# VH-VL binders against 7-cyano-7-deazaguanine synthase (queC), part 2

Target 1, 227 residues: 7-cyano-7-deazaguanine synthase (queC), of Persephonella marina (c0qst3)
Amino acid sequence: MKQSSSIIILVSGGMDSAALLWLAKKEFDKVYAVSFDYGQKHRVELDFAKKLTEEAGVEEHFIAEVPHLKGIKGSALTDRSVEIPSEEYPEGPPVTTVPMRNLNFLSIAASFADIYEIENIGIGVHSVDSPYPDCRAEFVSAAEAAINASSVMVAKKKNRITVYTPFLGMTKTDVLRIGLELGVPYEKTYSCYRGTIPPCGECATCRQRIEAFRSVGLEDPWFKKER

## First folded at step 1 (VH-VL)

Design a4 (framework fv_anetumab)
Fold by ESMFold2-Fast, scan of step 1:
Structure a4 (fold): chain C 227 residues (1-227), chain A 122 residues (1-122), chain B 111 residues (1-111)
Amino acid sequence: as target 1 above (227 residues)
Amino acid sequence: QVELVQSGAEVKKPGESLKISCKGSGYSFTSYWIGWVRQAPGKGLEWMGIIYPGDSDTRYSPSFQGQVTISADKSISTAYLQWSSLKASDTAMYYCARHPGYSYDLSWFDPWGQGTLVTVSS
Amino acid sequence: DIALTQPASVSGSPGQSITISCTGTSSDVGGYNYVSWYQQHPGKAPKLMIYEVSKRPSGVSNRFSGSKSGNTASLTISGLQAEDEADYYCSSYTSSSTYVVFGGGTKLTVL
């Protein structure tokens, strides 16, 4: 059933990392979590990340600051002068792109893994056609290689570090189906890029989330109307 | 039904400490920033600082950094503004106000508390 | 300190329209669409009238409208009524993400 090894999960508070966290609890003996403060407009997601990790019962939840990404210009997630779009972004990487975000996150998580002798790092990347270059299979393979080439734990001829990406190649709807089977409390997840309570329902992540729930015949808990 | 209720008026002497409060109700207190705005008698509005109660992330105006402490107790949905040593120049009306929109786009506030009048005189 | 410039006072008669200006720089009013307007009656807390240059909160009369041209934002009150007599403050986001700046305030007298 469960692996005897440990894993550290990158938890954003959103639905994909929540599904990953619940899957990790099923598959691994010890689950750690790390969440990142990079100056994102949806700051409230960190509060949801804390609630999710508490509910899941992780060994320890780390909050890591990434000051070099705070206030980064040109990204709607970090630059206040750039409006969070309500429409689909029709070309190239979205205006919400934060340069090398997942590379920074994996590097920090790898430091925790090396220090605490954790053999797996979990990240909830999924879309086959992701517009973000650091969400693709090619990136994950290169990052894993770099982590193992630089690890003190691995250099002592102990077990290597694996980047665990069980949702790679899946759609958001596929990930939601898995999470529903695992019993993820989606009412405790938060995805809105605008950082509002209630979620705005109009940004790209709100629209993707609402559509994913509808595609499985359900309403997003945030937008469920009572009679 | 969303409202902020502030503590009552205070009359203090220079050198005394003071802590005033702002209690939120009718919404998720930990999910919105609470700002503090000062208004000296007969003068305009001055932004002092802001706190996100969910994790106590606090930002100060340069004019008020080191002059006051902003804090929050999420277990009782209350934000605080505190002075270790009051000065006569601290005499003012102090408002708390919720930022209802984006967590980091802190440019507007609704609702506002009713205000706490602080008078510092010898 | 106050970074935004407003006229100290404006006057109008019932039924007329008045406009209050709020002038900043390209680092605040001119650079961003994050301008707000507040109404304050004597002895009362400020009330949000306009946010994000031109948007009205629920419960605010459509007689109040906001606009912006270059470094100057404007609050226009049409069909002026006695209860509109108050102080009006503009506010803007600055290039510093941690700071909100207010205007000096404008006293509106009706009649």
Scores: ipSAE 0.000, ipTM 0.428, lowest interface PAE 17.9, mean pLDDT 80

Design a5 (from a1 with heavy chain H99R L100D D103G S105G G106S Y107L P109Y; framework fv_anetumab)
Fold by ESMFold2-Fast, scan of step 1:
Parts: structure tokens; sequence; C-alpha cells
Structure a5 (fold): chain C 227 residues (1-227), chain A 123 residues (1-123), chain B 111 residues (1-111)
């Protein structure tokens, strides 16, 4: 269903947000994008986010800094003294967890939505198998309620802001199938937590990515064994 | 009910331009892809390309890229297939067909077809 | 354009069963469960008979069934009737270029 409205998409440069961006371009009249710099080790993901948004043809791509998350001790994504694990995600919040990351991101995106009078905020969360509390349906519902209670645009009797989460309840493989149908250039997506080029192939996100492609009968563009 | 109605048969000379149409009714025109399929006399079905009328996202088969232009006018629920300069080899039946955009297993099939537009190009 | 491989023709007698094959690669038929089959009578537009490998639209006879093994999909028509005489085309999702590819078509003759 194509909506006659606008959306701002949280774009990380990874597979899920890329699929969301391509889906949004098809379903909404005006598509904006915001990406976040929070001092993450996989900073090169931001360069891929810029290339993806340019190729998709968004109205505007914002880069927002989140300096208070930079250098947080104990998170492998921001604390340079903590190694990125080479294991799959364990049960419960993993050592790569950045406290309230998606809450910070949605709040910042909501500010852009309010200023530009954008009616939708898109985030590529998928709740099936998520180890992170701020990727679940309960969180999304609570965030949407808080955004609408705080919105200047909504207070002026405009339409409510919707947090658009089309991939809730989907696996990464389900999202990949949708993205392949949409023509997402997956060779331009980047997910490695270590921030290396080429990607390391051993961290949780690299392993999930490789297996998602394998489950649909394809090789991940980054990890082709034949040259 | 869903229906796709195509424009009438055309007889043209090589070098002439042509634009044929496909009008959708009975559904949300902007929510489905419209595909164009060519069938040369006595030959099989050839995929030409598709358009999503809601945003004019258009994708062509490599064999037809640069040979034709696909477009749509969502205000009148009509898709178009256009040639700038026809060739005798463009003689064929041209079908438009609706394709569902999302849903497990619905991504590759055409559920409703137009009646076809016969294009004859001869000197 | 790339095309899925079908036999040019098949024939059968009334009451018989016939099978039409459709062979592709791991990037289309083998990689996905998105195979469809179309029936085309002379002078008519194609009609969807099977989608998602084995599913039938409402109004299509249970005599038509679909299956897939590896890179080959099959359409089986049981209890052949004269009106089944037509051309049959398979189609598959593909990841390679424009996400739709057709087979070359099979002419079914009912003798």
Amino acid sequence: as target 1 above (227 residues)
Amino acid sequence: QVELVQSGAEVKKPGESLKISCKGSGYSFTSYWIGWVRQAPGKGLEWMGIIYPGDSDTRYSPSFQGQVTISADKSISTAYLQWSSLKASDTAMYYCARRDYYGSGSLEYFDYWGQGTLVTVSS
Amino acid sequence: DIALTQPASVSGSPGQSITISCTGTSSDVGGYNYVSWYQQHPGKAPKLMIYEVSKRPSGVSNRFSGSKSGNTASLTISGLQAEDEADYYCSSYTSSSTYVVFGGGTKLTVL
C-alpha cells in the first residue's frame, strides 16, 4: 500500500535498514533518512549509509551525533578495551549492548520529524530472536506513545506520528527475501562490528549475515569464496 | 472486480513512434506493480519490465532496456509502453499484467492480465 | 533474456496424466518457492493456474497440481480433457536481474 505522506528512516548502513529504506521509497511520497554517529567501532557503516541513501534518492540525509554514548565502558561496540566477540549472540543482552541506543535514536528522529512535519518514523527492528530489549514490540509501542505526547506537530491538531516497523515478527532471512525482491544493493551494505574492510566474517553480525544469504541459496557479496 | 483494459490494435511503419496503454480498475492502482510481457507471433512470453505506479519505480529486462519506455499516470490509473522508433521486429502481442507487491510467495506471479494489444510494424 | 527450460511439446489422451517440467538454476527455481504456471489458449491472454509452486487460485481445477525438486518444477495435469489443450508457461522469481523469468513454453496436444 503506497501512503500519501512522509517518513524518516533510521539508516545504519546494514542489511535491515537498507531493506526498510527501499521499502519506504516504494510506500511513501517523501522519504528522509537519519544516521547516527555514537563512536561505534564499525564507523565505516556510516559511509555505507551515505552511499545507500544517495542511491535510493532520499529528500535529505541527516547525520546526528550522540556524543554521550561515545566511550561508554563495558560495551564492545564503544569501549575500545573490550574485544568484539567471535561467538553468536548469547541468550540475554550481549556485551555489544549500548544502553538505550534505540530510544536515543528514536528521540532524535522524532525531533527531525517534528521540525519537518514528517508523519512517520521508520526503524528496521525485527523482534523474532532479538537479544536487545529496545528492539521489541513493547518498546516500540511505548516510544510511539511518548513521541505523540511530546510532539508540537501533533499538539497543533495534525495527524499523529506513527513508528513504522514493518519487519516486527520477521526473521533476518524474511527481511532479506523482501530486500532481494525490492532490489536492495546488498554489496553496498555493511554489518561487521569490528569495522574492518573486508568484514571479519567471525563476529555475531557477520555470522548472521552469511547464514541469512545461505538460507536463500546465495553467497553474501562480501564473502564469495570464488574470486 | 479487478480488470486491466488495454488500448486497441496498432498498424505502424518502421521509424514511427507509438504509445499503448493499460487501464486498471477495481483495485488500488498504486499498490500493485504493472508488468509488460511481449509475445512475438508463434513465440513464447518475454518479460519486458515492470512499474510501480505509486512512485514510478521502473525495472526493465536487460533485453528491453533502452528499447522501450514504461510509464504510468496514477491520476487516471493507466500504465504505458512507448517506442520512439519502431522496428519490424517489434511486431508482437503486448500484454499488461498485475503483480502483487508483497506476501510470501506472491512476488513472482501475475494474477490478472489485460486482453493484449497487437502491434504490427510493416512497410 | 534468460529463460527456464521446458519441453517444446507434450501430448496425452483423454483421461491420462501428463507432466511438464521447468528447469532453472539455484538463483531462480532452485532458490525460491516462487514458481507459477500459466495456461494460454489460442488468441487469449494467459491465465494463472498455479502459484507458489503448488497453490491453486480459486476456480482452477484440482486436476492441476505443481511440485518442485531441486532446480526443476513440474506441472501435472490429471484426467486430461480436450479443453486442456493449450500452451503452458512456467515462471519464477529470480535474484539475477529483473526478478521475473519465464520458461520457453510447452504446447500440450490432447489426442
Scores: ipSAE 0.000, ipTM 0.406, lowest interface PAE 18.8, mean pLDDT 80

Design a6 (framework fv_anetumab)
Fold by ESMFold2-Fast, scan of step 1:
Structure a6 (fold): chain C 227 residues (1-227), chain A 124 residues (1-124), chain B 111 residues (1-111)
Amino acid sequence: as target 1 above (227 residues)
Amino acid sequence: QVELVQSGAEVKKPGESLKISCKGSGYSFTSYWIGWVRQAPGKGLEWMGIIYPGDSDTRYSPSFQGQVTISADKSISTAYLQWSSLKASDTAMYYCARLPEYDILTGYYTFDYWGQGTLVTVSS
Amino acid sequence: DIALTQPASVSGSPGQSITISCTGTSSDVGGYNYVSWYQQHPGKAPKLMIYEVSKRPSGVSNRFSGSKSGNTASLTISGLQAEDEADYYCSSYTSSSTYVVFGGGTKLTVL
């Protein structure tokens, strides 16, 4: 029997957070989820997050609005005047970067963790493939330290909050292999930055997703051709 | 149950402005995309654009970008199609149509309920 | 040209079966399973008959069926009735900024 432990998972509706959610259901006694509405073009991803958390059977799924990130200029994810690129992720921060997105998300999740006395916050970062500064090990360590220095629960109970990052140092292909073994319903995951149904197949996240499936000898369920 | 009711027929002269409407009822207006489809006399269907009334996310076909404005007022469950300066070539039947609520099995790009149409005639 | 290719007209007699084709490319009909078919009687709004290649909305007769092979989708109407006389339009998702592309339409005549 596992010891009682709790986690809140940042669920985007995409592949990596889906794998994390299924892994958390295996490893933790109580699993909560939080998803973020920040005015992103791929808003349909929130619908997938809701379906995934319902199927996983979480204790509660929170939707947090981040209104100060809505309409942020210069990011292709939130600025409607900026086109979503149709290229693989290059080295360096891409035009899809939302300033301090993961820091905002972790701080909001930490507020839920503090209120509900949840000991772990799960985020599906994998720094090996990510050009984003707020996906790296140094960022995760600093954020965890700040959360623990700020937590009322930690001050009262002397139990630390852990930022759970099991995929740190893994490739997207490694994460996909783990998710396939766990039985993740990838046909219910969505990653397209353009927010189209079906996914566009051309943006960086679509290209990464298609290539990850090909690297394990499978076709992405969204781009499967019937015969 | 689900109903889309469009404004009445319009007769206009070239150069005049026009705004036609499409009012949704019997469903959550802010949870579904609304599309506009044009049909010129004796011609086929031509997609113009879609709007998500919940946040006014609007996407135009390339042929209509800059030619028309699509908007919505969620407080009265109404979508709009607007011209700043009509041309004789704008003479057509204009339909609004709902795209179904997102279902993983159906997707957004099927028009499940249609308005009755608004006939726009532009002549001298 | 972004329109899907349909024959301009087809005809059949009551009780017969007819098939209407809709041909695109691998970036629309051939690449995705999001093909819809609409029926339009003169002076009326279009009515959805088929979605997602082969699925029927509630209330649509099982005489209407859809299929796809490669870049070509097909609408088949079995047991033709006089009321089936109408224009039929196919549509498909496309990944371009157009998002939806329609076929040119097919006039079905029931003789």
Scores: ipSAE 0.000, ipTM 0.425, lowest interface PAE 14.7, mean pLDDT 80

Design a7 (from a1 with heavy chain H99Q L100S Y102G S104Y S105L E108Y P109Y F110M Y112V; framework fv_anetumab)
Fold by ESMFold2-Fast, scan of step 1:
Structure a7 (fold): chain C 227 residues (1-227), chain A 123 residues (1-123), chain B 111 residues (1-111)
Amino acid sequence: as target 1 above (227 residues)
Amino acid sequence: QVELVQSGAEVKKPGESLKISCKGSGYSFTSYWIGWVRQAPGKGLEWMGIIYPGDSDTRYSPSFQGQVTISADKSISTAYLQWSSLKASDTAMYYCARQSYGDYLGYYYMDVWGQGTLVTVSS
Amino acid sequence: DIALTQPASVSGSPGQSITISCTGTSSDVGGYNYVSWYQQHPGKAPKLMIYEVSKRPSGVSNRFSGSKSGNTASLTISGLQAEDEADYYCSSYTSSSTYVVFGGGTKLTVL
């Protein structure tokens, strides 16, 4: 497996993918980015993804549309009739789950990797804090196996494509510590599921973000008392 | 069957040049990094640098940048560590080791080690 | 040199458990789950015992276990045996200008 090579990063505009992007710029010679438009309520996140990738200086930033995920019933992220909860339920996948979202995203990223001969695909999943089945190590391992079994680049070059998940086994606080050390501009990241400006401060992603900053003795840039 | 075999012991004088080798077998040599680790007599392990033989991408520890040259010849599955002018403080055991990432990149652990090459620099 | 901090020596009797600490900063041990441990017998090359904080390679006894809390990683050897007498080195990925940093090493004596 190659350490100094090319990578395509799944960039959402949120704090975890921002930390991954900055880490990738340090560890890889060529960094590409892909962001997804799947009809999510927090579409302003895509604007932040564009600003982050411009600041990081990626080789190319792709925007992939995923229209079959638009308007999916039952997910609070895509179904406008379903309210975004102020608290996550501890048992089972939450109402914000979009079915097989990360599988769709990895398969699209793998297509870019195969076409552009990119050897790594980076995704900022962290299993300790994630309620989603497609954010776990078992899923990542299976997806990577499927990608390698189907890659024209891998068949021709005999080199493996690696799904790079450096934050598995980490908490959101662990990821934040890494990003702070790398100099991530967190004031340019956006995580609110409701898609409001300012962020609502009450959805699961806002609460996790606020708690992560508090745990390292800092205030989230979006919620600073002093201006 | 995966192994790294290093060249034999060397006795040199200060100011002389030296090139030692590390040959890989039983795996795809161009798909893994090879690192170099120094151990002075009675001292601990010091990481020197690393090379990816597939494209000769080379990284050095700041302490060893400019003091040694790391290279590889992928046609014979061999990595090299080279000095243009040896000094007495270069007396040490030198290990090469294969770097493995497991399922995730960014993990810099060494899973297969060579037997070591003892370099003695004295006048 | 900047290095991870290990005790110079530890000792134990057969059947006991011992723990070796490895302390760094938030830019290495504390910031990442990329700690490895190596065993070195006199005159021999190092052998990987633990990687990614707590994982064991094939062929390494389950008497060896790894953990981490904050900026400190630990190697624990249970059911101590005579052949465990060796030098032990921790190593971590670092976010600084160096990719890898080693600890100073710990000599384990079994008597």
Scores: ipSAE 0.000, ipTM 0.415, lowest interface PAE 18.8, mean pLDDT 80

Design a8 (framework fv_anetumab)
Fold by ESMFold2-Fast, scan of step 1:
Structure a8 (fold): chain C 227 residues (1-227), chain A 124 residues (1-124), chain B 111 residues (1-111)
Amino acid sequence: as target 1 above (227 residues)
Amino acid sequence: QVELVQSGAEVKKPGESLKISCKGSGYSFTNYWIGWVRQAPGKGLEWMGIIYPDDSDTRYSPSFQGQVTISADKSISTAYLQWSSLKASDTAMYYCARHIDYSGYDSPGAFDIWGQGTLVTVSS
Amino acid sequence: DIALTQPASVSGSPGQSITISCTGTSSDIGSYNYVSWYQQHPGKAPKLMIYDVSNRPSGVSNRFSGSKSGNTASLTISGLQAEDEADYYCSSYAGSYTLYVFGGGTKLTVL
C-alpha cells in the first residue's frame, strides 16, 4: 500500500537494502536514496548501489562522503618520516570495527531528510542474528528520538521523522522471501565485503547470502552456472 | 584458483641488496592486504608488516620498521619485500599471506591464503 | 615483552582431546577478541584453523575449537587423529601500533 509520504533509504548495494528499496517503492509516494563512501575496502558496493537506485527509479540518489570513517588506512606507522610519540603515546581503542557506523549514517540521512522535507528514513537492519549494537531495536529507537529532538523542520512544521525498519525481527530468509515477491533484481545486488567480481563465495556475507537463497530452494544468481 | 606464488630461493652475501616477490592470482589483488611473515631456521613465526595494494598503504611491525621495505605493483598483482643491505641474521623462510576480514567491518582479521615461502640464506 | 606464551610441546593418543594454551597480556589477548590459530606441517606453509577466538574457516573440521578467558586463549582438538600432528601457532591483535603478535609455537605429537 502506497502512502502519501516520502522516504530516504540507506542503500548499500546488498540484498537487505535492495529489498528495502523495492518495498519502499511500493509503499511510499516519493523514494530518495543515500549511499555512503567511507573508504570501505568493498568499494564496488557503491557501483551496485548506483545500479540498484537507477533500476528502482528513485527521485534522487545522494552519495555522502564520510572521510573520518576511513577505517584503518592512514596510520602514522606507514609514514617512515613520522616520529612515533613515546612519553605521551595514547593506547586508544582497538581498530576492530567501524565505530558507530549506522549512527553516523542515520545522522547524515537525517540531514538530507531535514533539507528535502522527507518524513521517513529507511534502514535495512534485521536483529535476529546481529552482533552489532547499532543494528538493534534499542539503537533505532534512540536514534529516532535524537533526530526528532534536533530537527528544525520537525520543530517548525510539527511533522515527525520516522526511522522505518520493516525487517527488525526478521531472518535473512524472511527478507529474501519479501524481496523475491517484490521482484528485486538480485543479480544486481552485491554482498561480498572482499570487493571481488565475481564474489568470493567464502566470506561471512557471501555464505549468509548463499544459505538464504538455498533456504528458499534457489541458487544465488552470482554462483549458478559457474565454471 | 586463489593462490599466492612466491619467487625462488636466494643465496646472498652480507651487504647485498635483495627483492623477493609474491604474486596473487584468482582474486581481486588490489582489494586485499598482503602480509609478510618471517620464520628463522628452527624458530617460530614473526609478523613483519602488511600492504594494501590499491593505494600502497603499508604498515610495519616495530621490530622491522626501517629494516625492510614492503611495496606492491598492482598492475601485475605482485607484492615485494626488499632489503638494501642484507645481514646474516636475515637468513629465514619468508611467507606472504592474504589478509581476510571476516567481520566485514575492516577488522584486524587473519591470514587465510599463504604463499609457499621463499628461503633466503645470507652467508659469507 | 609482547610475545605470546605457548607450551613447547603437547601430546595425546588417537581419539583423545588435547588443549593448547596461549597466554598474552591485557594489551593483546586481554583487550581484543581477535585471536587466530595456525597449523604448520613440516616443510609446509601455515594454514588458518581458527579466527576471531572461536570461528572456523570453511573446510576446517569441527574437531578444532577455540576459546578465551582473560589473557589466555585456548585451542582444543577433539577426536585426535594422526594428521593433526603439526606445529600450532596462536596470534593476537595487539593494538594499532604493534598490530599482530605470534606465540612461540607448540609441537603436537600424536602417540
Scores: ipSAE 0.000, ipTM 0.438, lowest interface PAE 16.3, mean pLDDT 80

Design a9 (framework fv_anetumab)
Fold by ESMFold2-Fast, scan of step 1:
Structure a9 (fold): chain C 227 residues (1-227), chain A 125 residues (1-125), chain B 111 residues (1-111)
Amino acid sequence: as target 1 above (227 residues)
Amino acid sequence: QVELVQSGAEVKKPGESLKISCKGSGYSFTNYWIGWVRQAPGKGLEWMGIIYPDDSDTRYSPSFQGQVTISADKSISTAYLQWSSLKASDTAMYYCARTYEYGSGRPYYYGMDVWGQGTLVTVSS
Amino acid sequence: DIALTQPASVSGSPGQSITISCTGTSSDIGSYNYVSWYQQHPGKAPKLMIYDVSNRPSGVSNRFSGSKSGNTASLTISGLQAEDEADYYCSSYAGSYTLYVFGGGTKLTVL
């Protein structure tokens, strides 16, 4: 049953945020979306985010620029001098880490939530041992506390803002199973960190999505021509 | 049994149009990408572009985009390479070849395992 | 326009081992594991010898092996035979704009 409340979903155009968007459409009365332009190499994902939000039928889709992240040095996602690796995620924070990325994203989403009186912010973080520090349960809890301590809506004695993380503690395969049951159009999702069309098939995100599809007995739509 | 057979040699004048063919047999033609490769006399190989016959998804090298048209007719298992107006610099051997992997969405990545015998195109006044 | 760099020629005697290098950039060979090698005898179509850096198609002798280190791929032919005399071309995926490129070719002479 749908909740009599509103949510704003962080939509990247990738698989996990697509699953979250479809779940939110089932669970909430009003669904908003926000996507971020932070100078990422896979900026083409914003086109996929627009298509996904149009098909889902959100109330409004916001595109927010994060200009201070555009020149982040040392991150393979934003520093053009650093190549996107073809390896699995290494132990510890990977070279694709953008400092405080999800904190910036959640703070921007929270400003929309506060202004539009939206009660929930959805983020598709998953897995107990994420290599990214700003994808972990401890971060989510701290961010939610900071948002509520800063909220004009909360200060006016209105409802608190909840950071909605339904996939926390799940594997990417678990999230994919949920999305398949919800009818997510995965052929309209894009995950390649290199930003190539077609996707490279070799970066960590391409490898993870290919593996996730194979684990449920399917081929990734991007790498399957018999559709 | 698995083979690609190309059309015969052509002698043309600058400004003329031309369409050469590449017919597949002994395999599922619609499920392999077909690439076109040029080799000028005494020179190396140049990749021109590629087509997936089942849906006519076509991709070009930047060097050949707008210079040639690649197409396919899956009902007769034939791919085509076409010029609207030939130049003397188009004189070359043209090969068609299928990609290694069946049904692949990654045509740029894989080697080409079955090659046609080549079509020699000579353009001179 | 810019091709992968191969030596113009290499030579060896029967029974020896030879290696042909193929040098690209971080945007092709350095970034992707999609390197192929082709053998071309005079007047013939190319034949695929190696794909995906080191894999051999059915029917290709195990005397042919491929490898990659950084921006350079290598084709090694062991136990060199007279029929190995041919032109050898490397190729690589070169990103979403360029797509696919060939090396300039290497003439192998046996004798």
Scores: ipSAE 0.000, ipTM 0.422, lowest interface PAE 18.2, mean pLDDT 81

